# Ledger of designs, part 50: VHH binders against q9p7j3

Target 1, 174 residues: q9p7j3
Amino acid sequence: MILPLFPETQVHVFVYENVSNCAAIHEQLISQNPIYDYAFLDAATILYKKQVYSAIIRALEDRRDEQMKTKTIHSEVILSLSPKTEISSAFRQFSMTKKSKNIVVVKIDSKLTEEEEFERLDKLVEGNRVEFSDEELQKLIDFKVLKKNYKLDPSTLENPLASILSSIALRGYS
Key: E = the ipSAE of ESMFold2; O = the ipSAE of OpenDDE; V2 = 0.75 times the mean of E and O plus 0.25 times the DockQ between their complexes.

## First folded at step 4 (VHH)

Design j102 (framework vhh_5c3l_4; at its last look DockQ between E and O 0.64; V2 from the best seeds 0.00; counts 0 for: pae E 2.3 > 2)
Fold by ESMFold2-Fast, scan of step 4:
Structure j102 (fold): chain B 174 residues (1-174), chain A 120 residues (1-120)
Amino acid sequence: as target 1 above (174 residues)
Amino acid sequence: QVQLQESGGGLVQPGGSLRLSCAASGFTFDDYAMSWVRQAPGKGLEVVSDISWSGGRTTYADSVKGRFTISRDNAKNTLYLQMNSLKPEDTAVYYCATYSEWGYTDQDYRGPGTQVTVSS
């Protein structure tokens, strides 16, 4: 995908449901195996495409401005999903775990085509690839997790998108 | 082989203070950010505080901000949590933890924990 503010940055987002090998993937992520250099998110935390795009844009802005709080662009994407700047809290809230079942995978600055990234990821992830769409994400979200991560109350339930996007945009300034 | 060992917990009255320590070995301590995480009875894990590898940046959960202070001594490979004005709600097992540069935590990096009980 092409982001208007960052037209030269290659961004790919993939969604997998019913993943059976999250524990094995997690071990590769902890050992920082270069073949797994992606942001692996727990789909239980993602409700909208715009939520992911907002985090990506914030991470790219922080990289452009030399204000990244983490060591890699992919970890900066994970951090940028959080309404707060506590790094380990953000990672615990949004990153995939050994117990995850559905995942969202983000690749920034890919050296491969989208088709090549799909082929590569399909070999790493033992699950069903689905479309990156609001419809598919809404089948995988855990609303209790979402409400806790963004501190949503019943009054914001009617428009969680605006609240979530504002939380991401105002991270550190709220 | 990463090893983290917490200490300093105990029973304290509301309004009291405790200082927790975490002794780290088996990895280059000053290359890793560290955190204190707690689990209250019947609840999930809550990140209490984070500290950067240099100690130059710290963050705190809203529930403890202004009362707790995280610090580290890289020469001694030790992480600290100074807890002041303790409340019954602070009763929990406290763990020290680290996380990878890529943003993933390993259960093996979590220490055995130290129990903090705040009661009258």
Scores: ipSAE 0.357, ipTM 0.733, lowest interface PAE 1.6, mean pLDDT 85
Fold by OpenDDE, look of step 5:
Structure j102 (fold): chain B 174 residues (1-174), chain A 120 residues (1-120)
Amino acid sequence: as target 1 above (174 residues)
Amino acid sequence: QVQLQESGGGLVQPGGSLRLSCAASGFTFDDYAMSWVRQAPGKGLEVVSDISWSGGRTTYADSVKGRFTISRDNAKNTLYLQMNSLKPEDTAVYYCATYSEWGYTDQDYRGPGTQVTVSS
C-alpha cells in the first residue's frame, strides 16, 4: 500500500492469530536480527485499521521532520500508537511480548509486493494469517487493555475511534 | 548477555538530590533507547524518563518534569538520572530498562534496581 502523503514509501500490514513463537521472535528482535525488520504489535491493543495507519503516518511524519525518538521507523510506529510521550510506556502498551498470541506486523519501506512480503514474513511467524480488517481486529482486541492505553471512559466507549486517533495525533500536546 | 546495574540510591530528605547511574554491558549500548522506571511498594511499575539511543531526545513523566534529568554516556555505556527537589512520593525502587531499536526489552533485561527513599 502507498500512502498519499508519502508516495515513495510502501507499507504492508499483516495480522496473525494463534502465534506460537512470539517468544522466539522477541529474542530475534532483541538480538537485532535484520531479517526481523518489522514492527511487531500485540493485536490485543489494536482495534481499528485507522489506528495502525494513524500511527504509521505519525511515524513517517516524525521521520520527515527529523523528530524520531527511536532509532528505527518501525520502533517509531510503536511509539506513535501511544498517547504517552514516554518510549518505554508505548512499548509496554503496544509492542508484542513473549506472551502475545495474536500480532499485527507492520513493514515500512518495503521493496516487495504484499504477497512477496507475506511469503518472507510467513517464514518467521508461526501462526494463522487473517485479514487486516476492523472485523478481524475486533475479534482479537482486549478492551480492558484498550481502555487503559487510551484512557477511554463510558462516554467514548461507544465509538472510541475518534478518541484513539486524537490521542495519537496529539501526543505531546496535552 | 545483557546486564544492567543500577547504583546511587539511598535515603534523602525532602528537597534533596540524588544521582542514579546504570552500568550497561553485554549489548551495543548506543543501539538502545534507555529508560528509568520505578516501583513503589504496593504500586505498579511507573515510567520515569526515557532517552533515545543517541541521547538527542528525552521524555519525562509529568510527576518528575522539571526535577529529574536523564542523560547517557555512550562511550562509558552508562545511563544517568539526576533527581532534584525530591519528594516523599518519589520513594521507590528505581530500575534501568532498555529498548532495542526494534522492540521492547522485557523485564529480564532490567537491573536489580536501587532503592530511593525520601523521608524527613
Scores: ipSAE 0.146, ipTM 0.583, lowest interface PAE 2.3, mean pLDDT 91
Fold by ESMFold2, look of step 5:
Structure j102 (fold): chain B 174 residues (1-174), chain A 120 residues (1-120)
Amino acid sequence: as target 1 above (174 residues)
Amino acid sequence: QVQLQESGGGLVQPGGSLRLSCAASGFTFDDYAMSWVRQAPGKGLEVVSDISWSGGRTTYADSVKGRFTISRDNAKNTLYLQMNSLKPEDTAVYYCATYSEWGYTDQDYRGPGTQVTVSS
């Protein structure tokens, strides 16, 4: 993936639907198993590719500027999706849970091609890979969850992109 | 087995102060982020404040910024919440909780809580 500000940083994003083993993956993530060092997001919270890219860019900017609030770049992506500053609120709102059905998976600092990274990830995830695209994401979103997470007015739910991206960009830290 | 025990709650007048403590055992305390979470009567859980494993990074809910201060003493395995300028809406049971810093938090490790009541 092309990141103009971070041309040396290889990033891959994958989307899976109908994942049957989120509970097992979650147990590995709680145990901090390094094989699972990705950001696993609940797809019910993600409507746009730009939402994910904006969070990745924000996390990388904070790493560059030594302003990271979380321990890993992948957990920083999860925080960066949030309009709020509280770390555990962001984790609860956006992270995959044992009850998740569809997921978005981000790998930052990959040394592999997209296909090679997919081959590794596909051994971990029991589900159907779909394209990382706005078309596929809008099939998996829960608009009730999106509204709650970003506090969107009913009128902005038709075209919420600018409001969501502003929330990601303008979130401050104390 | 993770054990968390809160203390320091009580009855206080508006404008007063309290200091909560949470004693932790059964895990490597300084490997984990910690939180203070509260539950007002009839309401869900609200994250009040988070602190990183080292204590170097803190966050606060907007409702408590400038009034509450989270801290930790990793040598004593203890988490603290200094609460100043208390308001009636701060009335709640306050829990301390541990979280994995990888960002996966739906396994809730928290203590039994301590009651804070702010009333005239």
Scores: ipSAE 0.344, ipTM 0.666, lowest interface PAE 2.3, mean pLDDT 88
ESMFold2 (binder alone), look of step 5: mean pLDDT 82; pTM 0.828

Design j103 (framework vhh_5c3l_4)
Fold by ESMFold2-Fast, scan of step 4:
Parts: structure tokens; sequence; C-alpha cells
Structure j103 (fold): chain B 174 residues (1-174), chain A 119 residues (1-119)
């Protein structure tokens, strides 16, 4: 998808359920294998499409303004999901781990079409691709993890969208 | 083999200062974000401060903001924590930790250095 505020930037988001090789993917990520240059998120932390897009927009704004806190745009997307300014905490809260079962994968600055990226990712990820939609994400979310990551109280937990988006948009600047 | 070695802890009076150092070896230091974490007696781990791979971005826990300064010297593979205006509640074992940006490893930490703030 092309974002209206960043029309020059190609963005692709993919969702995989029942992934069996997260440990192998994680090993490739920490070895900095360039084939794995994507943001790999734990789907247990993602409830809405808008949550992911808000983090992407924030990361792109920080890149444009030369205010990135991390080394790559993909790690900046992961950081931008966090309501906190603590870098290590954000990565622990949102990144794919060896124990992850469902993942959200983000590609920024792709020179490939969505179908070409899918063909590439299908070789890397041993799982079932599902639609990037609120309906599918809501099947994979862990509400205990979401509550902890965004510090939601019981009154906001049933309709947390505004709180999550505000946390992403205003982190470190409010 | 990845190794982290903290130093610089000790006994200090309230209002005093200490500078902690962490010597890193066995990995490309410049590819890793670094943090200082601490554990007070009977409490869990608290992330005190984070620093990006380049040193260009830092963050601090609210409990230490304005009093502590994190920095790194990539040429010397060394992480620092300057601690000013120390309080009794800063008493803890301080650990440095390394992880690749974006994807935490299993928690590469050093053995720690004890900081005790008392009269």
Amino acid sequence: as target 1 above (174 residues)
Amino acid sequence: QVQLQESGGGLVQPGGSLRLSCAASGFTFDDYAMSWVRQAPGKGLEVVSDISWSGGRTTYADSVKGRFTISRDNAKNTLYLQMNSLKPEDTAVYYCAAHLEGYPTEDVRGPGTQVTVSS
C-alpha cells in the first residue's frame, strides 16, 4: 500500500498464523541476514490494521525528520509501536520471538510487488498466510499482552483503539 | 563468545556520584543497542537507560531522568553510566545488557556491579 503522507514509499504488510519456524527466523534476524530485512512482529501484540499503519507513519516521520532512534526503518517501526521511549523494552514487547506462533511482517521501501514479496516470504516463513484485516488480527491477539504493553485499564480494554493510536502518535512528545 | 564486564560500583553517600563502565567483547559492539538495568534487593529488574547503536538516541526511566547519563565509546567497545545525585533507592546491582536492534537475543548481560547508597 502507498500511504497518502508518504506516496513515494511502498509498504507491504503480511500476516502468518501457525508458524513453525520462528526460532530459525529469529536466528537469521540476529545474524543480520539481509534476506530477512523486514519487521517481524508478534501477532499477539497487534489488534488493528491502524495500529500497524500508525507505527509505520511514525517511523517514516522520524526518518524524514532525521530523528530515528534505531539503526533501520524496520526496527524503527517496531520501536514506534511502543507507548514508551525505552528502546530495549519496545523490542521485547512487540518483536517476534523464538516462541512466537503468529506473526505480522512489514516491508518498507520494497522494490517488489505484494505478490513478489509474498513469494519471497513464503520461502522464509513456514505458516499459513491470512488476510491483513482487523478480523484476522483479532483471532491472533493476546489481550493480556495488549493490556500490559499499552497499560490499558478495564474501562479501555473493550474498545482500546483510540488509546493505542494516541500512545503511538504521541510517544515521547506529549 | 559474547562477554560484558561491569565495573565502577561501590559505596557512596546520598548526593554523591559514581561512573559505571561496561567493557564488551566477542561481538560487533556498534551493531547493538545497549542498556543499563538494575535489581534492587527483593525487587525485579528495572531498565534504567537505553542507548542506540550510534549513541545518538538515549532514554531514561523516570526514576533516574536528569540525574543519570548513559554514553558509549564505540572505538573502545565500552558503555558508561554517569550517576549523579544518588539516592538510597538507587541501591542495586547494575547490569549492562546488549541486544540487536529490533530483535532481542536471550539477554546478554554481564555479572553486574553493586552500588550501595547509604550514610
Scores: ipSAE 0.188, ipTM 0.543, lowest interface PAE 3.0, mean pLDDT 85

Design j104 (framework vhh_5c3l_4)
Fold by ESMFold2-Fast, scan of step 4:
Structure j104 (fold): chain B 174 residues (1-174), chain A 120 residues (1-120)
Amino acid sequence: as target 1 above (174 residues)
Amino acid sequence: QVQLQESGGGLVQPGGSLRLSCAASGFTFDDYAMSWVRQAPGKGLEVVSDISWSGGRTTYADSVKGRFTISRDNAKNTLYLQMNSLKPEDTAVYYCAKSFEYGYDTPDLRGPGTQVTVSS
């Protein structure tokens, strides 16, 4: 996929449900294995496609402006999902863990096509691919996690999209 | 082998100061973001501060912001935590760890910790 604000940047987003090898993937991420250079998110934290795209755009803006707070663009995507500028909190809130069952995977600056990335990820992830769509994401979300991560009150929980996008766009400037 | 060794803890009175150190070995220290994490008796882990691989970015928990300063010396493979205006609530074992890059409830890399006790 192509972002209008960053037309030369290749972006791919994948969703996997019922992943059985999250512990093995997590070990590779902790060891910084370059084969696993993706943003691995816990799907329990993602409600909308726009939530993911907003974090990607923010990370790309921070890279363009030489304001990245993390070592890699993929780590910057994870940080950008958080309403706070604390790196460790963002990773605890949004990244996959050994306990995760459903994951969202983001790849930026791929030298491969989307189909080639699918083939590569299917070898790394033992789970079922599903469409990256609001409908599929809404099957995987944990609303208690979402409410906690974005500090949502009952009045915003009925339609949280604007609040979530505002939190992502204004992270570090609020 | 990856090793982290904390030091500098002790008994201080409220309002006092301490400087903690963490000596790292067995890995490329300047490739990793680092954190200070603490655990008070009978409580869970709290991440109090993070520092990026270069030292160019730092963050602090609200409970310590304005009082604690994290820093690193990549040439010496050492992480520091300057603690000022200490409160009884800061009493805990302090650990250093690689940042929670793909997070857990518990950090993967810790040494034995260093005990900080703030009491009269």
Scores: ipSAE 0.015, ipTM 0.281, lowest interface PAE 6.3, mean pLDDT 84

Design j105 (framework vhh_5c3l_4)
Fold by ESMFold2-Fast, scan of step 4:
Structure j105 (fold): chain B 174 residues (1-174), chain A 120 residues (1-120)
Amino acid sequence: as target 1 above (174 residues)
Amino acid sequence: QVQLQESGGGLVQPGGSLRLSCAASGFTFDDYAMSWVRQAPGKGLEVVSDISWSGGRTTYADSVKGRFTISRDNAKNTLYLQMNSLKPEDTAVYYCATHWDTYGSEFDYRGPGTQVTVSS
């Protein structure tokens, strides 16, 4: 994917459904195994491609401006999805857990092609790859989780895109 | 072992100032974002302010914005909170906290806290 504001930055986003080894992946993530240097998100929290891209753009802007709150660009993506600035809350809200079934995986600054990253991830993730599209994401979202993470009421939950994108863009500035 | 030790709390009159310090040890201080959190009597924890690993980004709760300033000295492994124009509502135990950028939420660490009392 090409980001107009960051055309030299390699960005890959992968979606896996029916993942059977989330507990094993989670153990590797908490041990900070460098092989797992990706942002691992629970697909229950992601409704739109634009939601993920907005968080990526925000993280890249923070890196460019030397104002990253976290140590890695992938952690900054997870933070950037949250309407709050607290790191531990962002991880609780958006990152994969032992109980996750469907995941979204983000890689920034890959030296590999998309196909090579898939081959690498297929060794780590025991699940079915699906297209990164709004259609596929809408099959995996948990609206109860989305409502809680972005504090949506019933009137905004029916058309939440603008509210979600605003929360990501205005995090820490409102 | 991660250790955080706050100091600088005390009794101060409304409109006064205090400077809190937090001495950190047992981890690479300049690799982690730090926070000040507080708990007023009978209330839950409130995140007052956050600072990035480098000090380049800071955030503040609306209740303290414009009055409090967070800073850090990575050479001294020390976090600071300058509190100006103190109000009775600022009365709380203030904790120094670290947030690991990790999938394990159990890695939040806090110090024992320092009491700030704003009254006449």
Scores: ipSAE 0.118, ipTM 0.501, lowest interface PAE 3.1, mean pLDDT 85

Design j106 (framework vhh_5c3l_4)
Fold by ESMFold2-Fast, scan of step 4:
Structure j106 (fold): chain B 174 residues (1-174), chain A 120 residues (1-120)
Amino acid sequence: as target 1 above (174 residues)
Amino acid sequence: QVQLQESGGGLVQPGGSLRLSCAASGFTFDDYAMSWVRQAPGKGLEVVSDISWSGGRTTYADSVKGRFTISRDNAKNTLYLQMNSLKPEDTAVYYCAAGLDYGFPSEDYRGPGTQVTVSS
């Protein structure tokens, strides 16, 4: 995917459902295995493609402006999904856990082609790859988790997109 | 194998001070953002304070801001929490937590905790 504000940055997003090996992936991430250098998100927290892209854009802006709070661009994407600036809170809210069943995987600055990333991730993730689309994401979201993470009231739950995007864009300014 | 060991808890009078330490081993300490989290009796976990991998950025819960100071010594693989002007509502088990700057929740690496009791 090409982002208008960052046209030279390679961005790939993958969605997997019914993943059986999240605990094993988690162990590899803990071990700092460079093959697993991706942002692994719990799909229960992601409702829209625009939500993921807004977090990616925010992370890339923070990297451009030398204002990253985390060590890697992938962890900065996870932080950028959160309406708060607290690193540990963001990771608890949005990261894949060993108990996750459905995941969203983000790769920035890939040295591989998109086809090579697909091939590699399909070997690492024991689940079913689905299209990165609002339709597929809406099948995987947990609205209780979404409400808690973005502090949504019942009226905003009917159409939460604007509220979510505002929370990402205004992080640290509200 | 990641190991985190807290120390420095105890019984203290309201208005008193304590310094908590967390000794880390089994991982590259300065690759991790670190946090202190606490759990009061009958309550859920509360993140008290976060510190970035370099120590250059810190955050605090509103309940402790101005009273607690988080710091780290990367050469000694040690995290600290200086707690001043302690209140009865600070009574909790305090946990040291680590997370990789590669997508892990900090609480995935949590120590066994140290008890802090603020009572007259």
Scores: ipSAE 0.017, ipTM 0.415, lowest interface PAE 6.5, mean pLDDT 84

Design j107 (framework vhh_5c3l_4)
Fold by ESMFold2-Fast, scan of step 4:
Formats: C-alpha cells, structure tokens, sequence
Structure j107 (fold): chain B 174 residues (1-174), chain A 120 residues (1-120)
C-alpha cells in the first residue's frame, strides 16, 4: 500500500515473532533511549496490514492538522489504532509489554533505508523476523484481544476488516 | 525516578466539589500526556480523563463527562482534576499517571493516590 495523502513520508513496518527480550526493550522505551524511537506494538492486536497503515495515515493527518495528543509521531500511531480517544486506554490495548512475545515495529520519517533499519532492529530485537503480510499477522493475532479492543460482536468477527478500518478512521466521531 | 504525588482528596457531600492536584518530578512533564485514573473498592482501574502534552486536547470517561475537568500547568509541573456534582459512585482512590510510550510508565506506574469519599 502507498500513502497517497503523504507520498513523501518514509514508512517501514517490521514483524518479529518469538521475541525473548521484550522486558529489556520496554525498559529502553521507558528510559527514552533515542535508539528505540519506533512504535512497538503487541502483534496480538494486529490482524491486517491495512490496520497498521490506517493508524499511520490517521497519525499523519493529526500531525498535519496540529491535533496530535502525544508528543511523538510513533506514540500517535499507537493511539490511532484505538477506536476511542483515551490515551491511556490505547497504550494499554496496543503497546508492547514486558510479557509480549510477538511484536510489530513501525518507523516513520526514517533517516535510514529499509535495509539499514533491518540491520539496526535485528541488533535490538532478539526474535525471528517474518514478512509484514496478512498471512504472518494472522498467525500472531489473539482474537479475544481484537474483539475487546474493537468491541466486535460475533457477526463482525467473521470479517472484521471493514469494522476495524472504520473504527480507526472515525475515531472521535463515532 | 518518576515521582507523582496526588493531593486534594477528602470527604464531601453528594453534589459537592473537590479539586485534585498532582505534583510531577523526575521527568520532562511538559513532553508527556497525563491521566487521572481511579479505583473504587472492589473494582478495577477506570481511566477518568486524559490530557495531551500541551493541554490542548482532553478526553473524559462517559461516567464523568460534563462534571469533571482535567487541566495542567506545565510551568509548575502540576496536573489538576476539578470534580463537580460529585456522586456516591465517584468514591475511589484517585491516581495520577503518565502514558508516553517513549517517556514513562504505562497505567501500572502511578502516584500513591488520594482518597475521595462522597457520602452524607
């Protein structure tokens, strides 16, 4: 997917499974180590590539419109995955925790190429890198977590894509 | 060394008002979003209100919308919660919290709390 409203924005998304050092990464994020300037998401919450791209687009729109609720674009991506406007709820629902095992990592406005980001992240993340694809994401999702985060009923859980995308796009107006 | 210290709780009659304060230190307060969260006896944590780093954006739980107002004074490193039209259901320990992904703690890292009791 291309970002037609933000064609100049560099976006990289990485997926890691079986990560053994989430606690160490979490400590670096709390200490604000600039080397860890990425959005670290729990893969249990992400079902589709389009889900991640929709949150990125929403965050970029809020930055453009001077409506960001958080200080960094990466934190705003995490917030933008939530159907609700509460900051604390979004971070609890979507952020990587010390207990996470599979993660999705987003980098916006990278000064590095995708290849250089891969080399850098492979040194920070002790896990198995997999393709950013719907197939790989669907192996890592927790449907009970997804249902709770997006308030899905049994009928929408059969085909949740449209509901998830609408929730992200209409945040604050639904 | 994040330090969050709440104050301003107490006993108040239904329909009354209280103003809570949270003094923050040990981090760059004006770079981070802040929250008020509460825990009633025997219940889980409820997020009451969020405020952006600049103070320009606020959100409220449906249970308190129209009655509570969150604000911050970045020059004083202080967060506030103005609570009006208090109800017995508002009885809880109120905590100050920060939720910046790159900054500081999740909802699991809070101040020690201040007790609010709404009772006749």
Amino acid sequence: as target 1 above (174 residues)
Amino acid sequence: QVQLQESGGGLVQPGGSLRLSCAASGFTFDDYAMSWVRQAPGKGLEVVSDISWSGGRTTYADSVKGRFTISRDNAKNTLYLQMNSLKPEDTAVYYCATYAEHGFPTTDVRGPGTQVTVSS
Scores: ipSAE 0.012, ipTM 0.358, lowest interface PAE 8.4, mean pLDDT 83

Design j108 (framework vhh_5c3l_4)
Fold by ESMFold2-Fast, scan of step 4:
Structure j108 (fold): chain B 174 residues (1-174), chain A 120 residues (1-120)
Amino acid sequence: as target 1 above (174 residues)
Amino acid sequence: QVQLQESGGGLVQPGGSLRLSCAASGFTFDDYAMSWVRQAPGKGLEVVSDISWSGGRTTYADSVKGRFTISRDNAKNTLYLQMNSLKPEDTAVYYCAKHTEYGWPSQDYRGPGTQVTVSS
């Protein structure tokens, strides 16, 4: 995908369900293996494509403005999903864990095509690829996790998109 | 091998101040975000504050916001926590932590801690 405010930036987003090797991937992420330089999100925390894109845009704005809190753009995407923007809380709330089963993977600044990234990433992830779409994401979401992460009340839970996007955009100012 | 060493803890009365320091070695200090975390007796770890790799961005737990200030000196590989208006509820072991980016600060990425006791 090409973002209007960042036309030179290549962005790819992948969704995998029924992943069997999350513990192995997590160990690679902890050891900071550069082959795993992606944002690995728990799909239980993601309800909409716009949620992911809003976090990507915010991370790219922080990089452009030299205001990134984390060292890598991929870590900044994970941080940008969190309303609080405390690094440890953001990673606990949104990142993949050893117990994850479904994941969303983001790659920014890829020099590969989407098809080439699929081939590369399929070698790292033991799971089934599904389309990055609201329909597929809504099959993988955990609404209790979503409600807790964004402090949603019952009146907004039926249509939480605006509240989620506002939380990402304002990040601790609400 | 990550090495973190805290200092500056002690006994202080309510309303007092302390400044904690953390000397870091064994990794490239200015490549990592850093945190101060604390553990009160019988409680879990609470992240008190974190700071970006450059020092340009900070966050604070609601319990300490307005009273504590985190800072870093990348030339000296040192992290600081200035604690003002201390309350009995701030009594805890305070740990300096290197952020692993995926998970809670483990003992491998956390110092041995420094005790802060706030009592009369």
Scores: ipSAE 0.206, ipTM 0.578, lowest interface PAE 2.9, mean pLDDT 86

Design j109 (framework vhh_5c3l_4)
Fold by ESMFold2-Fast, scan of step 4:
Structure j109 (fold): chain B 174 residues (1-174), chain A 120 residues (1-120)
Amino acid sequence: as target 1 above (174 residues)
Amino acid sequence: QVQLQESGGGLVQPGGSLRLSCAASGFTFDDYAMSWVRQAPGKGLEVVSDISWSGGRTTYADSVKGRFTISRDNAKNTLYLQMNSLKPEDTAVYYCATGYEFDYSESDIRGPGTQVTVSS
């Protein structure tokens, strides 16, 4: 996809369900294997496409303004999903773990085509690729996790989109 | 609520050894990568070592490779750092942290840290 505010930036988002090798992927992330230079998110934490796009936009704004708190743009996407400013807290809340079953994978500024990224990820991820759509994401979300991560009350849980987007955009101010 | 408690620091001569421990509670320790992070006087935070959830993968900063060994005991919810051949440049407060990110801020530190001083 092309973001209107960052038309020069190529963004690819992939969703995998029933992933059997999350433990192996996690080990590669710890090793900082450059082949795994992606944002690997736990799908249990993602309810909407706009949630992911808002985090990407925030990360790109922080990079543009020389305000990134993390080493890579992909780590900055993970941080930007969190309403908190603490890096370790954001990774604990949103990053893929060895126990993850469904994942969302983000690639920014790829030197490969989208088709080549697809082919590469299919070799790294042992799962079923599904469409990046609100419909598919809503099958994978854990509402208890979502509520905890964004501190949602019962009234907000009925339509949480605005609160989630506000939390991402206004991180550190509210 | 995540709680991390570091211990094992102290005053040691150059060339000496120390073993640091981090007792973790309030979260599923076995599910998370862990890091040792240090802050020397007047300096920012530096990640010295990371370890995967299983202990099967470890990384080290170039400044400590070959001298430090990170390990974990998941049955005891404890993270360790074995520090050998200590140098004055290793003088810092040492903290443990969750995750696998190298760029930590002060707000990411949960425990009190443990002071390591390397001097004659």
Scores: ipSAE 0.105, ipTM 0.556, lowest interface PAE 4.4, mean pLDDT 86

Design j11 (framework vhh_5c3l_4)
Fold by ESMFold2-Fast, scan of step 4:
Order: C-alpha cells, then structure tokens, then sequence
Structure j11 (fold): chain B 174 residues (1-174), chain A 120 residues (1-120)
C-alpha cells in the first residue's frame, strides 16, 4: 500500500490463520534471525485494517522525527499499537507468542516485491493465508484481549474504532 | 548469549536513596532497549522503567514516577536506576532486562537480580 505522507515507503501486510509453527517462529524472532525481519502480531489483537495502518504511520513518524524507542521499524510498529509507551507491555499485548494461532505480518522497506515476500513467508509460516480485510480480521479477533489492551468499557466495546485509533495516534504525546 | 549482572541493592531507610547498576555483555548493548523490572515477595513481576536504545526516551510506572530515574552509558555497556524517596513498598528483587527486537523480556533476557529492602 501507498501511504500519502510516506509515498516512497513500501508496506505489505499478510494474514495467516491456523498457524501450527508459532513456537518455532518465536524462537527465530528472539534469536534475531534476519530472515524473520517482519512485525509478527497476534491476530487476536487486531480488529481493523485502519488499526494496523495507524500503527505503521505512527512508527514511520517516529522514525522521521528520530524518536524511535526501538531499534527497528518493525518493533516500532508493535510498540505503536499500544496505548502506553512501555516496550514490554506493547510486546506482551500485541506480539505473536508461542501459543498464537492466527497472525498478522507487516513488512516495511522490503527489497522484494509483494509476490516475492509471499513466497518467502509461505516457507516460514505453516498456516493458511487469508485476505487482509476487516471481514477476515473480525473472524480472528478476541474481544476480551481487545478490551484489556485498550481499556474499553462495555459501551465503547460495541463500536471501538475511534477509541483504538485515538489511543494509537496520541500515545506518548497526550 | 545475553549476560546481565545487577549490583547496588541493599538495606535503606524510608526516604533514602540507592543507585542500581547493570553490567551487560554478550550482545550489542546499544542496539537494545533496556528495562528495570522488580518482584516483591509473593507478587508478580512489575515493569518499573524502560529506556530506548539511545537513551533519548524513557517511561516509568506510576508507582515510581518522579522518584526513580533510568539512564544508560552505552560506551560502558551499563544501565542505571537512581532511586530516591524510597518507600517500604519499593522492597523487591530488582532485575535488569533487555528486549530483543521482537521479544517480551523472558527469564533468559534478565539478570539474577539485586535485593532492595526499605525498612526502618
């Protein structure tokens, strides 16, 4: 996708359901294997495409302004999903875990085409690729996790989009 | 292999101060954000403070904000926690922790800890 404020920045987002090898992927991420240089998110935490794009835009703004808290743009995307600026809380809340079943994978600044990234990721991820769409994400979300991560009360949980987006946009600047 | 070693803990009276240090080795220290986490007897882990790879951004738990200051010296591969106005509630084992690019701070990414006891 082309972002209006970052038109030269290449962004690819992939969604996988029924992933059987999350523990193996997690070990590669902890060991900093450069082949796994993506943001691996637990799909249980993502309800909307706009949620992911807002976090990407925020991370790119932090990179532009030399305010990144983490060393890589992909970890900064994960941090940017969290309403708090605490790294451990953000990773705990949004990162893929050994027990994850469905994942959202973000790639920024790839030297590869989208097709080449698909071929590469399909070799790393043992699961079923689905469309990055609000419809597919809404099949994978865990509303209890969403409520906890964004501190939503019952009235906002019915229509949480505005609360989620404002949490992402105002994180660290409120 | 990540190696972290905390020091500077001890017994101090309420209202006193302590400075904790964490010596890091086995990884490129200045590529990683760092945290101080603590565990009081019978309680879970609490993240006290974290600091960006460069030292330019910090956060603090509400329980310690205004009293504790995190800092780092990348040339010396050392992380610090200056603790002022200590309270009995600050009594805990304090751990230095690193975050991999994509990881939650697991046991393998933290040191053995240093005991801080605040008592009269």
Amino acid sequence: as target 1 above (174 residues)
Amino acid sequence: QVQLQESGGGLVQPGGSLRLSCAASGFTFDDYAMSWVRQAPGKGLEVVSDISWSGGRTTYADSVKGRFTISRDNAKNTLYLQMNSLKPEDTAVYYCATHSKYGWPTRDLRGPGTQVTVSS
Scores: ipSAE 0.270, ipTM 0.631, lowest interface PAE 3.8, mean pLDDT 85

Design j110 (framework vhh_5c3l_4)
Fold by ESMFold2-Fast, scan of step 4:
Structure j110 (fold): chain B 174 residues (1-174), chain A 121 residues (1-121)
Amino acid sequence: as target 1 above (174 residues)
Amino acid sequence: QVQLQESGGGLVQPGGSLRLSCAASGFTFDDYAMSWVRQAPGKGLEVVSDISWSGGRTTYADSVKGRFTISRDNAKNTLYLQMNSLKPEDTAVYYCAASWESFGDTPEDYRGPGTQVTVSS
């Protein structure tokens, strides 16, 4: 997928189910191992492809405008998924944890092809890759987590897309 | 016990060809991007060519593009540089280098001792 405002930016998104080594990956992330420079998201928090792309676009906009609050573009993607501007809350809400079973992995500014990133990630992630599609994401979502993270009310639960995208675009106006 | 050992250098006439090899041991070769770096007498280091760990992506310096070809054989833990249409300005010590990160300005993790290439009539 081409991003209209950032057509030169390489973006790869991978989805893994039944991941058995999330605790090991989490340890590498907290040690800031550069090999793991990706946004590792808990798939329980992601319902739509557009949700991920909206966060990526917001992170790229913040980088363009010299308004990033985090050190890396991948950390900025995680922050950008949150409707609030607090970094620690965003990471608790959206990042992969030691207990995660299904994950969404985002790579921005890759100098590798999608196939090469896939080969690298398959060495790091002990799980099954599935298609990055709304259908596959909807099998992995936890609606209680989604409702809590975006403060969804009963009127938006059956079609939350517009509310989620607005929350991402309008961070800080709560 | 990490070792990179270049071979295949020597004296060659302008317009000639040479094939350099780099034998790697002591690390998981197919996890690393590899590069060829050269240093001519009295000059700085120049990155000549890069290849990704899978071999799916390669880059070349403008000075060698169209004349040199980088390749790797992961089953043999060996990196190659095929040098065609050699010019006197290609005279340099050629080093192979390994980097866990691929391409760009990432620092190399390992470098070999180098092999001398001399292009002269």
Scores: ipSAE 0.000, ipTM 0.144, lowest interface PAE 15.9, mean pLDDT 83

